VH-VL binders against b7kms5. Designs and how they scored, part 150

Target 1, 80 residues: b7kms5
Amino acid sequence: DTFETVRNTIRIESEVDESLRQLCHEERITKETWLEAAYLYLCEKPEELAQVIQLAQERLSQRKAIADYKRAKTMQERFL
Below, E stands for the ipSAE of ESMFold2; O stands for the ipSAE of OpenDDE; V2 stands for 0.75 times the mean of E and O plus 0.25 times the DockQ between their complexes.

## First folded at step 8 (VH-VL)

Design pq25 (framework fv_pozelimab; at its last look DockQ between E and O 0.56; V2 from the best seeds 0.00; counts 0 for: pae E 4.4 > 2)
Fold by OpenDDE, look of step 9:
Structure pq25 (fold): chain C 80 residues (1-80), chain A 125 residues (1-125), chain B 107 residues (1-107)
Amino acid sequence: as target 1 above (80 residues)
Amino acid sequence: QVQLQESGPGLVKPSETLSLTCTVSGDSVSSSYWTWIRQPPGKGLEWIGEIYYSGSSNYNPSLKSRATISVDTSKNQFSLKLSSVTAADTAVYYCARDYTLDYSSEDFTIYMDVWGQGTLVTVSS
Amino acid sequence: AIQMTQSPSSLSASVGDRVTITCRASQGIRNDLGWYQQKPGKAPKLLIYAASSLQSGVPSRFAGRGSGTDFTLTISSLQPEDFATYYCLQDFNYPWTFGQGTKVEIK
């Protein structure tokens, strides 16, 4: 079977990425197929999906906080 | 989903102070930067200023002496006051969320991804 | 303030046409450039951020390119819903400044 793929840039927190990398290596899968499989699995698990979404929102909030800090610092440096 | 809504009087007399409030729903104002933009009828967009939830603010120099932006975390709102208005201040006023995305070790993206519907403020005697 | 100059100020095009709008900054702004679409009576809508990143939900026919001082927004195949005014915005240095806008009208 043939299928089309879409190239995406995925930025993952370093510790999570390393852990995921190890898992994929041990299981002889790729991060890409892991993401596909995980999503498909969760699509049939509404409660689990909701939990993952909540966790993702929390993690995004943390990223935003960090980004805001970096913005403030960078902006300060730009104009000093 | 995040939604913004402008509110305030649509008519202001010359020399008075224009006062608008932006109510944020679906997200806390205790994050991100919040921006005011205006657009005179039939004209382009002008950035007025922004405020971070901590209170830090930046203003367009063209309006800095007259503009004050504030945030009220308890009400999940941020506001704009523009003093000594003239007919030139007649415009549709928009509030927006400045989203900051870290995409590298040193760089970030800034974009206004969510806007209010805008509210027309007319300055007339 | 950094001046953003869009070109053209207006253009007429037909459905299916390839449309290119340019924005030039008076100084280097790296990739700190966004593109917004505004329809009459509506608030601007974010299309492109960081010069070339497509905002979620925006059709792939929209593309942003450029860095430094010269930027372009391209609509590969103009659709009926694309007739609007487009603005570039720099966020490299305060104050943030918009281009004067480009009105895309139906021919």
Scores: ipSAE 0.024, ipTM 0.749, lowest interface PAE 3.8, mean pLDDT 90
Fold by ESMFold2, look of step 9:
Structure pq25 (fold): chain C 80 residues (1-80), chain A 125 residues (1-125), chain B 107 residues (1-107)
Amino acid sequence: as target 1 above (80 residues)
Amino acid sequence: QVQLQESGPGLVKPSETLSLTCTVSGDSVSSSYWTWIRQPPGKGLEWIGEIYYSGSSNYNPSLKSRATISVDTSKNQFSLKLSSVTAADTAVYYCARDYTLDYSSEDFTIYMDVWGQGTLVTVSS
Amino acid sequence: AIQMTQSPSSLSASVGDRVTITCRASQGIRNDLGWYQQKPGKAPKLLIYAASSLQSGVPSRFAGRGSGTDFTLTISSLQPEDFATYYCLQDFNYPWTFGQGTKVEIK
């Protein structure tokens, strides 16, 4: 099990993805290399890493709440 | 990581009430929908019902008159009560998390991503 | 309730075989279908959600296809750890319903 890269599926909000795509295009990099570089940079900065983690937790909570709301609404429409 | 653990009596007498509790660790019971599923020995899976922490619940119509799912946010638990049991209610009972976060082309999707290990409940005199 | 019919009910296969399991819904369910793997004495494990999306940590040899009423799960090269029972589940409308299961056994 030697890894060069690991395949996975991630999903990014469309506005954030569009902005990130534009940045990567201008800088001639990929989203994957940007993510790797951002993480490696933050590893040396514990305070900044903690702030990013907190923001990520807030975004996760918001996305879950929105998804739960849409689930409840959609199931009401389908069930009746 | 998130872990779910079922607990409750393994033996219940006919006509009595089956009562099970699922303890949630590594996540808040107020963050998702939560589900009970059962499997009679050697048979397939049957969805019993689900609950959102606010008390909103949905049940399999075949069990609706006998099943109640509830949430205890102070203990981070949710529970199943199934009344008037018979031998047909003998099964392994699983609790599971209903996750609804993945903005696919439909804006959301549903999947049961974390399950407890299950507990066998036998209905016998 | 939406009926989910799996085919076959069981099959025998060898390591390295390509295995295909089908699931048919009694009405259209769009792509609201999941695939679950269950080994003896264990809880089911999510493999595929939304008909074709691979759950994190699941090997890429598993693939889901389909929409509407007809769905397939394919294992491209069967491994020893893949001998299990597989279930489909529709989450389009209440009640959530499972197929009856497909047992994949060692030949």
Scores: ipSAE 0.188, ipTM 0.749, lowest interface PAE 4.4, mean pLDDT 88
Fold by ESMFold2-Fast, scan of step 8:
Structure pq25 (fold): chain C 80 residues (1-80), chain A 125 residues (1-125), chain B 107 residues (1-107)
Amino acid sequence: as target 1 above (80 residues)
Amino acid sequence: QVQLQESGPGLVKPSETLSLTCTVSGDSVSSSYWTWIRQPPGKGLEWIGEIYYSGSSNYNPSLKSRATISVDTSKNQFSLKLSSVTAADTAVYYCARDYTLDYSSEDFTIYMDVWGQGTLVTVSS
Amino acid sequence: AIQMTQSPSSLSASVGDRVTITCRASQGIRNDLGWYQQKPGKAPKLLIYAASSLQSGVPSRFAGRGSGTDFTLTISSLQPEDFATYYCLQDFNYPWTFGQGTKVEIK
């Protein structure tokens, strides 16, 4: 066949997932093919790619702050 | 690119206080937990303790009575003081970024992803 | 404190060999385990976190497995740059504890 694939598990924000799921349903595409198409399209548009990377960095920082909060709360109970 | 660099005296007399500073570049000390780890010559690694910029800290119980870690956000540094040193405290001291990864909706994972090159502290008179 | 025991303490291997290092925790630590590589005179380097997740930039020949108390690090085809000491670290309970290290030496 013409496509060799890899399987990945990713965790995304529920609100984003719901919106993306609706889009995929309406357009009759899959999340997998949307992700592939989005990346390929952005690779041809360096200025737009840069904007997406900036947003990704901001979202990563937010997730890290939440993770640090969970760590502080959880680890206060984990002493031997 | 995040880099850490240890600094402080390489020689400390028995009974005195060992003082080390870790300078952070390419990241804010307010963005993560930070840790100190040591390694006596020819031996394994020992975790000393960790700190968050707000002042929250946790120590290895074996060192808690002697160890103090602090953060200076204005200098983007964190430091270790270890009091009443003996020859057993002779080691290479490493500082490291103690990173928290958002692992799942109810969990996280921790790892030391960036390390200083280490500084040898010899305790002798 | 949770005691981490590595096996073997040292091994001799040749380039191209498959190397497996084991780490055992004295109590359950879920997947809160990392593997670190240390070359002589250098700082440790993170290879694997959460027992099985490969750190960015680390070659795919390194693989971690396990959960609970029994963990392994496998190097599928040993390269010259892989001769080093490997440490496991549990971050489940304070204090964080390292295994004693496994030295991978040239045969």
Scores: ipSAE 0.583, ipTM 0.857, lowest interface PAE 1.2, mean pLDDT 92
ESMFold2 (binder alone), look of step 9: mean pLDDT 90; pTM 0.925

Design pq3 (framework fv_iratumumab; at its last look DockQ between E and O 0.21; V2 from the best seeds 0.00; counts 0 for: pae E 11.1 > 2, placed apart)
Fold by ESMFold2, look of step 9:
Structure pq3 (fold): chain C 80 residues (1-80), chain A 125 residues (1-125), chain B 107 residues (1-107)
Amino acid sequence: as target 1 above (80 residues)
Amino acid sequence: QVQLQQWGAGLLKPSETLSLTCAVYGGSFSGYYWSWIRQPPGKGLEWIGEINHGGSTNYNPSLKSRVTISVDTSKNQFSLKLNSVTAADTAVYYCARDYTLDYGSSDFTIYMDVWGQGSLVTVSS
Amino acid sequence: DIQMTQSPTSLSASVGDRVTITCRASQGISSWLTWYQQKPEKAPKSLIYAASDLQSGVPSRFSGSGSGTDFTLTISSLQPEDFATYYCQQYNSYPLTFGQGTRLEIK
């Protein structure tokens, strides 16, 4: 009967989070249960899972590029 | 600020089980992956595996049949067991905290940012 | 498994020299590479992650570059405290793998 959970902090892009919050509110679910359901559903669908992983890799690369740009810009502004 | 301290028996005979424990001080135990790494004398580093707070593990396939990593969250500790050791398992063993990138991923290892002091384990031949 | 090969295996240099160490992956790893420094009888210390991003507290004389399969670590002006063994490590895929190490000796 016990349903152990792990508590984690994640950072979601604000526009995506806002959209996800609205979906969860309308469906009367939580972000956590949505994440669990989405993962479990995709585990049985190899082609769909591969597409999600590809998108996730693209978003990760974009996040790194943005972080690198911000660091470089901050260093340049030290000499203005 | 976070510190790792490790201990366990350092001298083993062939076929025995290696057992090491790592305790986490001065920081959060939850929300991280924790790795074991080894380094044979005069040689390079080999990643053994990792475990998170919830007990999920990833093991190096080369060792997976002999390795068990476990956690005791009540003590903020994780442990390594390596079965059926041989002289080839002689190494310094390190525990470490896995770091994730600042851009929001918490669930995959980038590098080990905090390391234990190391434990030399010698397997007699 | 992705194999990481470092070159040279050992290197001697003088204080003030520019030192370059290379790391080659057996297949593409994008920029998912970390460099470590290990001093005698100490655990490794991370220097650079994501191929080129300097860790906090690491001197600016250290830099990294590369993507795909070929990566370099550069020390622009070698200091006495830089005597150590240097390792690269990929995190593109499991298992995590390290290069064999480059031992840097100061003449």
Scores: ipSAE 0.000, ipTM 0.649, lowest interface PAE 11.1, mean pLDDT 85
Fold by ESMFold2-Fast, scan of step 8:
Structure pq3 (fold): chain C 80 residues (1-80), chain A 125 residues (1-125), chain B 107 residues (1-107)
Amino acid sequence: as target 1 above (80 residues)
Amino acid sequence: QVQLQQWGAGLLKPSETLSLTCAVYGGSFSGYYWSWIRQPPGKGLEWIGEINHGGSTNYNPSLKSRVTISVDTSKNQFSLKLNSVTAADTAVYYCARDYTLDYGSSDFTIYMDVWGQGSLVTVSS
Amino acid sequence: DIQMTQSPTSLSASVGDRVTITCRASQGISSWLTWYQQKPEKAPKSLIYAASDLQSGVPSRFSGSGSGTDFTLTISSLQPEDFATYYCQQYNSYPLTFGQGTRLEIK
């Protein structure tokens, strides 16, 4: 009576997390099971999966630009 | 898939200048910091310094009087020069890509996700 | 400079064992720590960043925990390919600094 599971730490945009949390509360499901279901569903839909991957790559690029800006600003202060 | 290939002088005499070059293949050179790290035989890792596409550098204070890291954006290469070498500079030298990821607010993470094969530099009289 | 101290400096273990390696920072680094694996005559490979986030492609038997000054890397069921030297590294401040390494050897 047990699933083989792993514990992961993931960090997502707070507005996205808030929206997903509300959906999960209303539908009486957990974020973990929603993530599993969403991935499994997309694996059966190649066209939709490709679109999601493109959106993910765009979001990653944006986060990288923000991170580089933060690094330039914050790490300069830590030298002193 | 991104790959780093490095080359340069292997045997040096005390007082000479160490020169190594790292070339980036299979991916974008811009948008990252690129580091040099060394490892003396049988010892741990020491960060030497980093450079970005725009030529901005940060150096380990213990080495900064002797170190220059430069970039050749037309060739997707970055290079290490270490002046006035001594036996203490004997090490395997690695180039690496620094990945910087946003973690929200003022937070970010850094990890070195792609490494060169390493270059053994021996300094002996 | 922030000094990173690993414990133990070496340990012996058998396939299937649960292995724990620790890393201590000389001052608080929040969660800004990366774990690396290095096999003989090869470059290091990143395993875990931000103290607990598993790098893509790294087996789930690896996990990291801790914050502030005390950190641990755990391998839940040791495999033959896991015998290597493990390093922690802080990125809370410059210069970036590594621990001295923990060598994991066959018992």
Scores: ipSAE 0.297, ipTM 0.802, lowest interface PAE 3.3, mean pLDDT 89
Fold by OpenDDE, look of step 9:
Order: C-alpha cells, then structure tokens, then sequence
Structure pq3 (fold): chain C 80 residues (1-80), chain A 125 residues (1-125), chain B 107 residues (1-107)
C-alpha cells in the first residue's frame, strides 16, 4: 500500500450488509472502498450529505431502541 | 486483570501543550475504546474523548479544536494532547477503558470499567 | 449536548439509612446510563450500567431504576464505605456527559 489505512470494526445490519456485499462483488470493489467513495462523493453534495446524515441518525435511534427493548425483555424474563 | 498506568508532565504554563500517556497491562488493547476524562479540583467529571485500537476517535466538541488522542498499538498505549492550555485546563486527568456489552444487537453499552490512577495537571504562569 | 442533572447536589445521611439520588437527562437517553462512585483522590468506580444492571462485585444494596429522562440510584441500607460522591453518566449520544455529582456525607 502506498497510503496508510485505519483499522475499523464496522457492524452493519445483516440485510444491508448482504446487499452491499452483493453489490461490491458485482462491481469488483470492496465495502471499504465503497464507503470511502460514498463519503467523498457526499462531501461534494451537501444536500445529499444532509439527507444521509438524517437517515443515519434515524437508523441509529432504531438500533438503540431495539437494544433497549432486548435488554428490558431479558430483565423481565429474569424476574418472572 | 487489566490495569492502566498513566504518566506525563504535571506542571504547565499557559499556551503550552498537555501531553499524557496511558499504558494498558494485563489485557487486550484491541476490541475496546479508550477514553480520557478530566476532573478539575473539587469539580465534576468531563469526558474528553476516546480512541480505539484502530485509531478511530471521538472528541468532546468543547475541546475538539485543541485535543488529539492517539494510539500506539505496538506499546499498548494511547495518549492525550491538549494544545494551548489555560488555567481552566487544570484538572486530574484519567484514562479509562470503555467496556462494551452487546444485548443481542449491533448496539452496545459503554461505561468506564477500568481507570488509570489519574494525573494532576496544573496550569499556572 | 445532553445535560445530566443530579439531585440533590449533596446530602447527609446515617449508616443504615435508605438513600435515593436522582438523575435527569435533558433529553431521552433510553437506558444508557451509568452510575459511578468516587472517593477522594480516587478514580470513579462503576456501580450500575444500563440504568439498572449491577456491576459485578457491587453490593446488592445498590440498585438503579429509570428510563428515558429520569433515573434513580438507591442505596437500601447505607454502609460506612458508601460515603462518597456519585455521578451519573449518559452514553446514549456523543459527547458523553456526566451529572454534576452528588456528595453523600455522614450526618
């Protein structure tokens, strides 16, 4: 490599990950380079970037809600 | 058991750069985020920022312009630099390990379960 | 930023007392709240995470409850070693933020 990379662990929702993996395979690219390219593209598209950020915030909220629900459910089962 | 040991200069003049290092012993460096927290004398706690083994960082916006957190995976160490210090930066600085717990989703809980011994940094002219 | 407000700021109690500390978030944080105990010249120690989950090794007299914006730390029967400062901390959103602390003193 002629450039430095940062190691990341990315957890992607399973259905999205599968779709993305399939796309990357078909286009002969990687999820990493896809993410890099997508970000760089959006950096030049402020309106689209704002939309993606909004969507990302919504998805994060949904993840947190699900996690909280699972936690609560586990606790309920523990005390029943 | 995991232990954190931290060190760095404790006395600074205004406009200098604070530099602290935290070393991880007795456990894995990878798989965790590592935080810096500070506490002015007699005051509460303020989260400064965090870093993982891959170098991904999150900073408190209140300090972002002056803060840099870095990692040296070869030494199992992570460091804090705070530029342009003032008297307001006088505090005990702690490094800490962020414990993550998965509840069956991609989300996880984060709390600081292991702390360094703290480093008093005093900024005075 | 999410502001965390604890109540009271300080309180005095006696050994054996039931003590309750509250923490309020400026916005919903689900259950992503941790309670810490800090003694003088020591680093904070985690007691309860996810609002109500007791950290391993923490005495059962400690308990946490709440979700959304209002949370409570309860010590059912205060012991001498429990006199300290307690902090709540949210990890729902960045930046992570702490309450201002509750100093629990001996009466």
Amino acid sequence: as target 1 above (80 residues)
Amino acid sequence: QVQLQQWGAGLLKPSETLSLTCAVYGGSFSGYYWSWIRQPPGKGLEWIGEINHGGSTNYNPSLKSRVTISVDTSKNQFSLKLNSVTAADTAVYYCARDYTLDYGSSDFTIYMDVWGQGSLVTVSS
Amino acid sequence: DIQMTQSPTSLSASVGDRVTITCRASQGISSWLTWYQQKPEKAPKSLIYAASDLQSGVPSRFSGSGSGTDFTLTISSLQPEDFATYYCQQYNSYPLTFGQGTRLEIK
Scores: ipSAE 0.107, ipTM 0.795, lowest interface PAE 2.3, mean pLDDT 91
ESMFold2 (binder alone), look of step 9: mean pLDDT 91; pTM 0.920

Design pq4 (framework fv_iratumumab)
Fold by ESMFold2-Fast, scan of step 8:
Structure pq4 (fold): chain C 80 residues (1-80), chain A 125 residues (1-125), chain B 107 residues (1-107)
Amino acid sequence: as target 1 above (80 residues)
Amino acid sequence: QVQLQQWGAGLLKPSETLSLTCAVYGGSFSSYYWSWIRQPPGKGLEWIGEINHGGSTNYNPSLKSRVTISVDTSKNQFSLKLNSVTAADTAVYYCARDYTLDYGSSDFTIYMDVWGQGSLVTVSS
Amino acid sequence: DIQMTQSPTSLSASVGDRVTITCRASQGISSWLTWYQQKPEKAPKSLIYAASSLQSGVPSRFSGSGSGTDFTLTISSLQPEDFATYYCQQYNSYPLTFGQGTRLEIK
């Protein structure tokens, strides 16, 4: 291979994935190269990077709340 | 940058009560379950139980008659009490955060992502 | 309780080797399994969750596979810092249970 790469498995919201797939198809690029380019670009723009990180933290918090709710519900059902 | 610090018991005699406390710094306390896990010298890991900020607990059935986990939400702390200790309770005790991730639908995952430093408890006559 | 059994209990290997360790559940747990690494006198560190998802910050030489009752952890090219004890844990049902551990030792 020309580049040393790593394999990552990520799960994202279906609506976000659909939108990103459409963008990649229209622009003739791949999700992998878009992700690399987006990160590299944001590293050169500290204020924008900080805003993206804040959004990421908010989205992660939402996912954690949902997971915690599911866990609590599962445990309640087992004992009720 | 969440950190767990624990303190409490060291050397105990048989029949005494083991008491350990874990304090959470640098992150949300109320969004997680918090576990106690122990490891006898040279042996594997044993889950003791867990608690959330509301005080809901689940215990390992093998320890349930002797164990109490409690929470102090004003201090972001949770504590373990294990009654009537014997030599079999000699172990390093860890507190840990239960991290949960939503996979969509009814699926979720659990793992312990942040751990305390561990507390060696020795029960000796 | 779901019983988790690891094999082998100990394994000797050399730097650069491909290493696999296995974990078997006494009943089906789907993919609800986490792998941990523990170095002497340290707390465990999570490596892989949901049987095959690599934890952020963990080197790509670690991988997990399996579903149902049989699971494997693979290290594709063993490094000196990988000598440790590895544990599997199921979260399909409470109580949470761990395997007995696999000690990876220098050959």
Scores: ipSAE 0.021, ipTM 0.717, lowest interface PAE 6.2, mean pLDDT 86

Design pq5 (framework fv_pozelimab)
Fold by ESMFold2-Fast, scan of step 8:
Structure pq5 (fold): chain C 80 residues (1-80), chain A 126 residues (1-126), chain B 107 residues (1-107)
Amino acid sequence: as target 1 above (80 residues)
Amino acid sequence: QVQLQESGPGLVKPSETLSLTCTVSGDSVSSSYWTWIRQPPGKGLEWIGYIYYSGSSNYNPSLKSRATISVDTSKNQFSLKLSSVTAADTAVYYCARDYTVEYFGSDTYDLYFDYWGQGTLVTVSS
Amino acid sequence: AIQMTQSPSSLSASVGDRVTITCRASQGIRNDLGWYQQKPGKAPKLLIYAASSLQSGVPSRFAGRGSGTDFTLTISSLQPEDFATYYCLQDFNYPWTFGQGTKVEIK
């Protein structure tokens, strides 16, 4: 009825994925339902949501620094 | 929100140097790669080059001998100089953010131009 | 330099139509391809990166597919705001090169 879904592909850190897979297996849930539940729970708790967003921004900044480093290294090799 | 704005003369004489500046707001110029792209009237897009705030840069080989891109971190700007211009350099010039995405467990990365300036027309004529 | 060829150079379509644009690379570029939309008098806008990844805020009617040398952009149900010129861009190897563009115009 009102339940509609969308398929998304995401890439996450291997250690995080391994930990989440173990949790989902032990609790008999799926990664999809865990993600939905986590988001819905945090939407009811603005201060906790803000803390999660801060962590996400920190992780994104670290990923970007690594990506920029890899790009610089690769492009220097190609353009030499 | 990130915004980019081109500025510079709209008319340049043949053999002179074309000079454009891109002002960045909503982001630090030191946080990303930055690029210039041009489009001659009625034609397609041509990549000119990129710059990183550290001075790391690269250029389209067809323009490398004439193009220089530089960064001014104090003004949060980056600029393009294109020397010895001819009528073939008449185009709309765009600045854009050149964003790099990494994928874990891989040497690969993707890039894309996620924010663009509005473009500025530069006409080369006497 | 890697040459990108789009087909067709232009097409005429009606609102509600399914539109497919193709892009061919002169050599293998994996999935290092983006699609950009440009409306008259405006700067290009990113639609898709990494051949198939939809940029945040872009309607789901846009879809990219392909790898290697053959790529497609599909608009499943053309809307009035979709009449524009579409460009592919390879970011596999220097220099970055765009296709010549495909103009989607009103039938």
Scores: ipSAE 0.263, ipTM 0.765, lowest interface PAE 3.4, mean pLDDT 89

